# VH-VL binders against Flagellar basal-body rod protein FlgF (flgF), part 11

Target 1, 245 residues: Flagellar basal-body rod protein FlgF (flgF), of Caulobacter vibrioides (q06171)
Amino acid sequence: MDNALYVGLSRQMTLRRELDIVANNIANANTTGFKVEDLMVRTEQAKPAKTLDGSSPVKFVMDTGVARNFTQGPMTKTGGDYDLAINGMGFFKVQANGGERYTRDGRFTTNPEGILVTQAGAPVLDDGGGQITIDPRLGPVTVGKDGIVSQGAIRVGRIGLVRPDDLSTFAKDGDNLYRNTTNTAPQPVTDAQIHQGMLEASNVQPVIEITKLIEIQRAYESVAKMMDNTAELSRSAVERLGKIN
Key: E = the ipSAE of ESMFold2; O = the ipSAE of OpenDDE; V2 = 0.75 times the mean of E and O plus 0.25 times the DockQ between their complexes.

## First folded at step 1 (VH-VL)

Design T15 (framework fv_tezepelumab; at its last look DockQ between E and O 0.06; V2 from the best seeds 0.00; counts 0 for: pae E 19.5 > 2, placed apart)
Fold by ESMFold2, look of step 2:
Structure T15 (fold): chain C 245 residues (1-245), chain A 121 residues (1-121), chain B 108 residues (1-108)
Amino acid sequence: as target 1 above (245 residues)
Amino acid sequence: QMQLVESGGGVVQPGRSLRLSCAASGFTFSSYGMHWVRQAPGKGLEWVAVIWFDGSNEHYADSVKGRFTITRDNSKNTLNLQMNSLRAEDTAVYYCARDQWELLPYYMDVWGQGTMVTVSS
Amino acid sequence: SYVLTQPPSVSVAPGQTARITCGGNNIGSKSVHWYQQKPGQAPVLVVYDDSDRPSWIPERFSGSNSGNTATLTISRGEAGDEADYYCQVWDSSSDHVVFGGGTKLTVL
């Protein structure tokens, strides 16, 4: 019966981490280009001194990290001249946080200098690593499937798409950006298409995530009420569920 | 907010029967296991019985097994203890207590104030 | 059946740390719970599952459990801590809840 307590404690730790991950997915269900996250786990042997049934050791599931699903999200029409979506494998390059960063979020605009920037003001980089400058008096901007940016007959630049050799080398860097965690630069991409006037939606499936949240919250509340009287995480999860509806 | 109120205590002769009740309020009674614990005057705590949240399983101390019956009515939020063939050594304050969770080792997080049972001639 | 042994009394000076022991054969493999009972009152849970504390119980109350001994520790003891303290386990071999005999804590 005491090994049931150790299985319950391992379950509580895993449930807390799963709750945080699912809550973050739900919070980003409407975030352009967001890639759904899941818990990476491994099984660890429990400390055997807590078993009276002669059964030892007890197995625990331990949280070892977060996995990210980079599957293409749905493409939605917006009609915005600076709204871009990537069809295929690739990332926009931007200059942020003292270096090169990468994103699937194609919500762009111009700053007062005419530079193409993200919503947070990070310059969007061309295929040579330079900034792209747009003059609003030269007429509407056109972005071809190959990433060439033009205004009328004037070519202003080409949006550079890259992809890593291994997607696991991209880590979150805030503001819906990824950073490269290796000494190997991501490679240029020519087999992906850019679609102007569209945005890539989150690949979060909200009904699935809400179902997971409810199941995890119920399991956590059950264990937490028996083992821990602090219900703050459960109330926070319930409030986030209300926001999704 | 959460409350357990025992009733049904009194003075009774040896060999007689007595039924204790415990009224629960302020929590979902049907989600929790329940205990009876007794304390003879000037003595320590002695566990009497436990019943699972749905009434499907019960355990008794050896000193009361076969004489006492723990039951619950989840529709009335009531825990009961039927005490038969009472003996002088059953004289005690009887507490009802809430088990925190059905699937974990038993411990008691909410207690009533107790009801006194005196068995004497 | 399974037996828990507690000292009948423990005395501590105000501001000092009290340690109340609960002895049992291989008690370190069991989850130990602790209750405080003041005169004329019902017991109150102060520590559960060896070392966990309800959120309203002061951090001065802590617990440990290994080998054949579980210990309730009350640091910076004060007059309000004077009470009887009981340890408790579930014994799966007998399907019984087992209480210790109780320890009277005096702060003098």
Scores: ipSAE 0.000, ipTM 0.380, lowest interface PAE 19.5, mean pLDDT 80
Fold by ESMFold2-Fast, scan of step 1:
Structure T15 (fold): chain C 245 residues (1-245), chain A 121 residues (1-121), chain B 108 residues (1-108)
Amino acid sequence: as target 1 above (245 residues)
Amino acid sequence: QMQLVESGGGVVQPGRSLRLSCAASGFTFSSYGMHWVRQAPGKGLEWVAVIWFDGSNEHYADSVKGRFTITRDNSKNTLNLQMNSLRAEDTAVYYCARDQWELLPYYMDVWGQGTMVTVSS
Amino acid sequence: SYVLTQPPSVSVAPGQTARITCGGNNIGSKSVHWYQQKPGQAPVLVVYDDSDRPSWIPERFSGSNSGNTATLTISRGEAGDEADYYCQVWDSSSDHVVFGGGTKLTVL
C-alpha cells in the first residue's frame, strides 16, 4: 500500500515534468532555431507494484533529466541580409550573459555602432572571438557559405561555426542560447555551411506535441485515481479492523 | 501526417543476410522508441526487436538474438534491421512501428505497411 | 517465456456485444494493448494501457484487465469490425514484447 503511494507520487512528478517540457515545446513551435526537448529517464519504467524476478522489488523511474533534439529544422527563405541559417551541425557564437554562448537563431541585425548583434543586442563573434563591424555606407553585405562576411572587395570578418564533441554538454541559458558545461571548448566546424537570406525554423511538430500533452494528462489522471483508490482501501481496512464481534 | 515506410525486403537463400530500412516522417523520430514486428503468412504477430529513442539500448526476441541487429540514425529519421544467418522460419512480412516514450508502457501506435522477406532455396 | 492465450475465433451477431479474452499469468499487473488487423493491412491500435482509446477509435471499443485475464469488449458489433484482434504486453522480467496468438472476429 505504502509502496503503491510512493510509486504513484513519483510517477505524478515525472508526468508533471514531461507536461512542462511539452508545453514549452508548443510555446516555441514558431521560435527560430528552437530545438525540441524531451524527458530523459535513466532506466526503463515498470508498472506500479509489479513483482520482478520472483521477488517483491518494484521498479519505477525516480530521477529524470531533459534531452534536446538538435535535428535540423526546416529552412525558410527571407531575403534579409542579416538573416543567416546553418546547414549542418554547428552553432553561432555570441557574447552574452557574461561569457561565450551558442545559438542556432540567425535573426541578426546591426546596432548603431555597426556591430552585428542578435535581436537582444548580443554581439555575434567571429572565428577569433572578436566582434564583426559593418559599415552600411560601403554597400550591401555578402555572407559566404564558409562564413566570410564581405562588403564589395573588403573582407569584414568571418562568422565562425563551432560544435561540442558531445551535444549533451550544451545547456539552455535563456530562450535561444546554450552554454558549454565542460572545460573543453567547442571546436571549429568545416562540414557545415551558412546561408544568407534564410532562417532555420523550430524542429517542433505541434500536432505531435499536442498529442503527447493529451496522453500525459490522461496518464496523470490515471495515477491520481490509483492513489485515491489506495487511500480508500486503507480507510476500509481501518474500519474492518475496528469490528470486534 | 505520421508515416513509416519499410524497404529492403526480397527473396534470399538460407544462411545469407538482408538489411531492412524504415523511413519515418511527420513526427520527431528521435523522441520515440522503435520496434520491428513480423508476421509469417497466415500466422499471428511476432515481436522481433526494439531500440530506445537515443539508440542506447536494444532488446531482441529469443528467436533472432545473435542473428539480427536493430539500429537507428536519428539524423536521417531511419530505422534499420540487419538480418544475418537467415532461416526459412524468418519468412514473414516485417513491420516497423513507433513505440511510446518511457512514460507509457511499450505499445505501437504508428505502423508501416510492411515489407515481405522470403527465405527460400 | 511469458505467454498470452487468446481464443482462435469469436462470433457475434450484428448489434450484439463481442468479448475477446487475453489470458496471462498475473496479467493484471501489466499494461495490455489491443490491435485490429484486417486482411492485407497493417495492424491498428484500438485500445492501449488496459482501457484507453485513441481519439479515432469509436467508444464501442473498451478494455479491462484484472487478475489473469484482460478483455477487449466491442459493443454494437458491425460488419466493419470483422478482423483479427491481438493483445500485447511488455514483460519486464524478460524485456520482451509479447503478443497473443490472435482472435478472428466474425460478425454474422
Scores: ipSAE 0.005, ipTM 0.395, lowest interface PAE 11.8, mean pLDDT 82
Fold by OpenDDE, look of step 2:
Structure T15 (fold): chain C 245 residues (1-245), chain A 121 residues (1-121), chain B 108 residues (1-108)
Amino acid sequence: as target 1 above (245 residues)
Amino acid sequence: QMQLVESGGGVVQPGRSLRLSCAASGFTFSSYGMHWVRQAPGKGLEWVAVIWFDGSNEHYADSVKGRFTITRDNSKNTLNLQMNSLRAEDTAVYYCARDQWELLPYYMDVWGQGTMVTVSS
Amino acid sequence: SYVLTQPPSVSVAPGQTARITCGGNNIGSKSVHWYQQKPGQAPVLVVYDDSDRPSWIPERFSGSNSGNTATLTISRGEAGDEADYYCQVWDSSSDHVVFGGGTKLTVL
């Protein structure tokens, strides 16, 4: 009946968004520092729509947002002097989009002024919120596990590594950046390590995402089939309802 | 108070006939389909028959089809079950029950207390 | 013909949760109803349409249905819950009402 159609439609909508999220995960499977996402859904306490194929009944569902999985990505050795990877829970601080932003993408370089920047040109911030300037005359850069940046015997700065109290407060801000959605500043991290010459790969597992994709498609087809049969079911139900009660 | 009261049960010999009746009260009888359900001694529930609210249609379990006839008189708020060619396996408590339909298939929300039918030599 | 399968008996201690299953081919696509029957009494509807409950039935009674199994759940089991329980569906293929074999619930 009409209720079944609404239920089916709600499920289709969420499935479509899930599909988009999975597709985005797959697209970013090789993106440095990328974190896999999942759609969070809420099932309403309503009568489910019945399926004819013996599958699980379809319930009314609502999209409650996107969950980001911040589990550690694989560490890849690159040998790059300015390639940095975080082992543990933490984020690099960068200056972007008019404020402090955060990233797990450690593909850094120096700009013409010698400032350490992201590939997009955003300054990488030290623990005090300042820029880190590299002087080519001082020799090669060394970054310790504690984030200390040195050239020879000279300390030139410390990579800012921070973590929010609640990871869910970090929202995507484009270009592999996160922004803090709260008024509480992320705190310095002391239990994570920075590895120079390495990059963190995305934590996307392509096989899992492909599996999800297939499941989503099957679910979508199932719902579509249910909805296609809804008219017949509704007709039958109305006829029987009229004759019995 | 919704109420169903069965009557007409008793002891009969195989091959004989018996007519059960169910008197309904406390609700608009003509608006509801009605069921007969039986339960053999020490056994589970077995659906017997259903009749439409206006008597326009009826269905039967295979075990009684051709032998039993369900009817109703809406002017008297009465459901009936004519049982012919009775067999020993027809021995049971017979319940009448009100049908209820809510978008999806039948359930029975009001039951009588049942009437005992014994078929024995 | 469509068949519903129930365990013959289920036992539960007072205060514990009882679960009575009803198996049927693709039963999750059907609406399952449950009846309670105490000795010498007529059946009483306790759950209908998988999980709905008549207003006079305690909230302790709940139902679920998915796949090939429907389940009646009785939380905080009481002595008064001791009874036979029957699941029931309507088979559209035959236009028959079908009952399970019944489950005797014992509260120890």
Scores: ipSAE 0.000, ipTM 0.487, lowest interface PAE 13.6, mean pLDDT 88
ESMFold2 (binder alone), look of step 2: mean pLDDT 93; pTM 0.954

Design T16 (framework fv_tezepelumab)
Fold by ESMFold2-Fast, scan of step 1:
Structure T16 (fold): chain C 245 residues (1-245), chain A 125 residues (1-125), chain B 108 residues (1-108)
Amino acid sequence: as target 1 above (245 residues)
Amino acid sequence: QMQLVESGGGVVQPGRSLRLSCAASGFTFSNYGMHWVRQAPGKGLEWVAVISYDGSNKHYADSVKGRFTITRDNSKNTLNLQMNSLRAEDTAVYYCARDTYYYDSSGYAEYFQHWGQGTMVTVSS
Amino acid sequence: SYVLTQPPSVSVAPGQTARITCGGNNIGSKSVHWYQQKPGQAPVLVVYYDSDRPSWIPERFSGSNSGNTATLTISRGEAGDEADYYCQVWDSSSYHVVFGGGTKLTVL
């Protein structure tokens, strides 16, 4: 393959990955706590070559990855006793997938044992790393802005919020959960508040994602046209030279 | 101390253009969504536009869409509003306001804790 | 587009409770925020998320929100409470901030 065709194929693969990310964002536009993703591209600037025909700066795509935007989504009032939203940067802790996981998805409920759990049945952890047990005989649950869970005058626990020093160390681990990729535990936070009866909506803006989808489509067609031109030039060169090898 | 200072207001004729600026200090400007809110003399507050923390997302009130452009320069801690095709109805005090979200708003506003003092724009012939 | 309706004026006697309403279709499903504005000054946030107060705002200020009406309540009214009050919501379906028309509070 020549260099231009290789570059075109590489760019098409990058655009396909971007397309998949944008499509996934659109599919999760109504998913509680979902955080929009974008393709992270690192471009290296090379020093211009000093030749008899002048300097020609070059740019290469060195790295690609997925960046997640932890932008706060809109607060939606539900009135549910176990629906919780975080105002500010913090994460709920849950016990899932063989360890401690983190989430912004506050759609909680209780299991038959009275334990506060996620929709998938994973226990929600208190500030000490234990489970929170709700006793239905003690009446309605109140969750304060500081995370204190009470039933009337009885304190049953405290939902503790945590935040990693670097948000990029949180990796997706299914069901709107994040896994800490380092050995450094997330730190407790006090500058975020919990709102009972509210859920954090997705931070996806469908119109923006649709616009990106159209732009990706146009870029893909542009690359395809470049590859077609490269193939045509290659065919022309072979025909001009004749059968040499 | 956290501060927002608007500038660029003045008297301008209908159909002309004017550019407003808002200088931010005392907080990490690049972590917050920013808004423009206006108030005509003797009237109520009217939301004008929002820009996300990185400038990639913008939304406008229907009354200004297509005429106004919101931009920001995070290296200079400055928010701007380019106002084209001005009308008498655009006469107002224009306020710069910071969204409450710490990391960004991306057009997801809730409430405004911090406002500038405002700058007066008068569109008259 | 979403619309918030406020009475243009409300009067209260000193020491009595003032109530300023903010009407909107299913407003109880939205979070309502309240601003106080005195002549020649920028608005000041007094109540947010229906009923929360910034720490520098007196406890006399409180809020509620249910059904089609949100209410800002100012107990033990004082002359210093005279101002225009605005309610505000975020309409996520349109990506717009919506303000009410404002209510002038007079303490007689």
Scores: ipSAE 0.000, ipTM 0.492, lowest interface PAE 13.5, mean pLDDT 83

## First folded at step 4 (VH-VL)

Design E20 (from E12 with heavy chain S56Y, light chain D29S; framework fv_lerdelimumab)
Fold by ESMFold2-Fast, scan of step 4:
Structure E20 (fold): chain C 245 residues (1-245), chain A 123 residues (1-123), chain B 109 residues (1-109)
Amino acid sequence: as target 1 above (245 residues)
Amino acid sequence: EVQLVESGGGVVQPGRSLRLSCAASGFTFSSYGMHWVRQAPGKGLEWVAVISYDGYNKYYADSVKGRFTISRDNSKNTLYLQMDSLRAEDTAVYYCAKDIAAAGLYYYYMDVWGQGTLVTVSS
Amino acid sequence: SSELTQDPAVSVALGQTVRITCQGDSLRSYYASWYQQKPGQAPVLVIYGENNRPSGIPDRFSGSSSGNTASLTITGAQAEDEADYYCNSRDSSGNHVLVFGGGTKLTVL
């Protein structure tokens, strides 16, 4: 095995991960509340191993992850009573996947029991962590900018908005949901407003993502060509050395 | 022993649909990209489509774009080709083939091929 | 079919050397691979990444490329080498789309 071929393989794997992320962004360009993702590649210096001569080689470890851009997407008017958008930095709370999850996708509806749910059927949680139940007999629902849900004169509940101190602690957990990766609960926010009859669009810019896709493919081809050339040169060198007296 | 076995071929009328399957054995199916290649009777090879190891990335020849859909089920070690709006020019032996590159690498070379299944589109 | 061009037929005497060529603009950017197909059988990968041989392929097969041309060379042709040979490469658009040459029928005399 040649070290140059190992480096080329590592580069191809990084480009593959970047391609997968860009493809996912493009696939979700029209997904309500979707946040664009980028590959984060970090090289961490490992402690060098001790050698017999008292000197040590330097070791590096590649660490790859995903960085998510939570910049607010455009808001569009839908007129739907259960379509909600957040103006500001905050997240809706839902009960899904065995625990509390967070989302900016405000395409809500009611189930047969009158509970406010996501399109996947996950209950939307109020500021106290309970469910919000709409009574069809009480007429149309009004959601105020402060999150108070009312039917006529009756206050049904208040939609809870939360924000983590560090957005990087939110990890994707399928279906446009985020999972808190820490033991510190997200904090309630009051500097964000809820708009009824509106939805937050994706912050993906398709033209930029398509351009990235093309550039990644070209970079991948360049690395593949380099690896093919390196393998050929290594074979030729071995054959030449085999003939030396 | 690495093996690929195609099935689902047959005679079908123009405009109809047909689904081909390719059963894989003897290697870690979920780690490799997979290709479909066809060959019309007495003609040369024509590449049709490729799917990545995880099923997320798919690419098609211009002649089949919008009509054919490649898919895979890694839990069943099976590759599929859904063929819609079939035309007489789609008449061919269809081969499935394994990419030489393992997961994390892109598709270039087909090192293992199935025996092929014949699809005849005629009225 | 127009992207990669091959001569339709070539002949070689037993034990002699033959060169099969493939030409196309995509070969300036991407390496060719070569597939052998015998009547009634599935294709077999013979050369990939310009000049690499898969396990089990005899050393008499070799590949080379220059500019927009790729070549498959068989030194000391055997009767069993009689087959159709197809080159394959990426399309010129830079997609993950592959294209085959028209094929060359090799006859061993």
Scores: ipSAE 0.000, ipTM 0.390, lowest interface PAE 18.3, mean pLDDT 81

Design E22 (from E12 with heavy chain S56Y N57D, light chain D29S Y30S; framework fv_lerdelimumab)
Fold by ESMFold2-Fast, scan of step 4:
Structure E22 (fold): chain C 245 residues (1-245), chain A 123 residues (1-123), chain B 109 residues (1-109)
Amino acid sequence: as target 1 above (245 residues)
Amino acid sequence: EVQLVESGGGVVQPGRSLRLSCAASGFTFSSYGMHWVRQAPGKGLEWVAVISYDGYDKYYADSVKGRFTISRDNSKNTLYLQMDSLRAEDTAVYYCAKDIAAAGLYYYYMDVWGQGTLVTVSS
Amino acid sequence: SSELTQDPAVSVALGQTVRITCQGDSLRSSYASWYQQKPGQAPVLVIYGENNRPSGIPDRFSGSSSGNTASLTITGAQAEDEADYYCNSRDSSGNHVLVFGGGTKLTVL
């Protein structure tokens, strides 16, 4: 296998992964609490080789990973009693997918039993890991900046906010949920505030993502042309060598 | 308000070193790639270097590779350019600039620029 | 890395349309961005990603690209548009290196 062809194949694989990530970002540009993703790559230099002009070929070996940008998205006023946004770095806790999960998506509601739930029906957890039950007979709910849920003078509970020591340890687990991949529990946060009647929008910048999409496609085509040229040069070299011999 | 302020410029003799700083405010510094761009007196713009949002990836123009080192301190919201083995042709106004794209694989467009700091390399 | 070529100077009469061009092989795989620089001032991004204007940039500025060529068009040039204009693009090899064109000095007559 030609060294240039090997480099081309590695680049095509990386560009295809980047294309998928950008397409997913665009698809979620209007998803509440969505966090934009980018592909991270590393390359390694090849060993020295002889050429006519003294240049050394470079052999690329790429390590790939996905970086998620947890930068806060813009906040939108909705006026909904159960629409909550976090100002600062913290996550709501919910009971979903067989365990404790984390989210920035504050589109909540109550179920028939009065339990505060996500749109999918997963209970939102208080600071002690329990459910929060709203009694419709006690009037409108008020959520304070510290997460305390009240109905008039009655304290109903406190929305639990947590943060991992390392944000990279949170892995996506469907529907704007994150799973803790370590054995260290996320810690309660005191430097983040909750705003009732607001939702955090996606931090996707659609124009930037569309620009990336187009440039990735052009880069992919450029690599494809390089590979075609390499195949033609290899064919010509083999034919020329064969005729001389 | 988004603001970038360069400092550390001055007059230095050829072969010596100088470190430039760029203080950032008004945006989440740790989420964006940062660039250094220079402009020699009466000449055009020349891109110098970029550093990723997390400081892991660094890329340089061929003219400075091996002599300049870009770095950042996200806890201080500060970008740096360490310039070693300075030459007369490094004389320029040095600008720091913010990349438009957050946490990107590719570095694209510089939407916010500092006012620049003058570096003069002469004997 | 790729090289970007610009004409060093162009002139336009007040209120008329001017086109500034940039040519390089990197433009086949990436869009050019355009920066305006007035004497003694830092550059200002005026066009990015095909034909996008940052907030505060007048609608008389537009961009286009085809093959290895990108163009900045100013329709109805104003006196304040007199400046140096630089194109910029990313190398098509994916090495994250940016390259500026040599710049075009626009004179508004």
Scores: ipSAE 0.071, ipTM 0.623, lowest interface PAE 6.6, mean pLDDT 84

Design E26 (from E12 with heavy chain L105W, light chain Y30S; framework fv_lerdelimumab)
Fold by ESMFold2-Fast, scan of step 4:
Structure E26 (fold): chain C 245 residues (1-245), chain A 123 residues (1-123), chain B 109 residues (1-109)
Amino acid sequence: as target 1 above (245 residues)
Amino acid sequence: EVQLVESGGGVVQPGRSLRLSCAASGFTFSSYGMHWVRQAPGKGLEWVAVISYDGSNKYYADSVKGRFTISRDNSKNTLYLQMDSLRAEDTAVYYCAKDIAAAGWYYYYMDVWGQGTLVTVSS
Amino acid sequence: SSELTQDPAVSVALGQTVRITCQGDSLRDSYASWYQQKPGQAPVLVIYGENNRPSGIPDRFSGSSSGNTASLTITGAQAEDEADYYCNSRDSSGNHVLVFGGGTKLTVL
């Protein structure tokens, strides 16, 4: 039946997207600050038409987008002066991709000019939206729980933390960055703390993602086989009808 | 230090066979799917084949299906491509590439590539 | 219909933004990835899973998709970005069969 093939194609599209998301999660299981993603899938039943010959309800499976879980990942001690982790719900601000972007990835370093930057070279922004410049001649850097960056007695700046009113408004913008998709600026955060010498690991649970991957692959192959069997039966029926008279 | 090194390329006559090898190091080879990709001189990239982490599942481009066989030896961290019934259009640099996703039979993105080995099919 | 189509060449001035596009029916139900290849070198993955970057890839590279079209954007192009760029996705006829676009040669003026 055409209906069976239609349902199979719809299911294959959903499974392909699920495979992509799970594979991406597994690829980022060791990526600092990465947040696990799941496909948002809705299942809807066609409302029966008010007709005398009534059609059977059909169940559709449709993807509605991607849901991201911002649950805090495990914290790992590194001892690096520029390795920073956020304890609580907040994001670092960086200047990247033509604007202000947000990240949980605290693997920072300094460039030759002494500016605090991400691994990709994007400047980390202070609470006023400016850059933080570290003078290597002034000795080691200390970052307090409140984000104040100091070299000895000299205050260099304060790392700004922000959070949006609705986490769903943050969209991925490459390089473990998020962009704000709304006209409402993220709010400064005072209830989150920064820990120097620590990094937030991914919240991906590899065993769970691997299990999902195997199950999704098997489901896809089952759907493909079902569609192949349906096509073969249709071909056989056409051949039989063609031979009758 | 993830590294892939291809070998076995050379000049062969049409209709003959050739086997390519790819030696992997610096990662858990048995956890990743592996790909072969080729590029004819002055032309674009063409995907050839993929093998699952455990060798149980294999897929091929239509242009090589029935002539090429992908295989692996996880105990030796080595990927193979057996090329039979070679044709002039098989002339290309052959790259081996590692899939980005660990575990399972998923075949998706190629994050690490070898430097390639040249196969020339001519008489 | 699952073939991926790219323009063979595109040019951009140093420091300006360029967009390379890839079109195909397979992009309606799978993510695109992008590979950079410089003469005499192996390809390098620059974007995967629509808009994710591997470690070491500059932040000027980004990806996007809409319908049957995927795009690679380079914001503030540099001389070293001059290369061939290939999109890649799954074939519509088989989930585990991959197909490359024809490639786009980027010239940085």
Scores: ipSAE 0.005, ipTM 0.483, lowest interface PAE 12.0, mean pLDDT 82

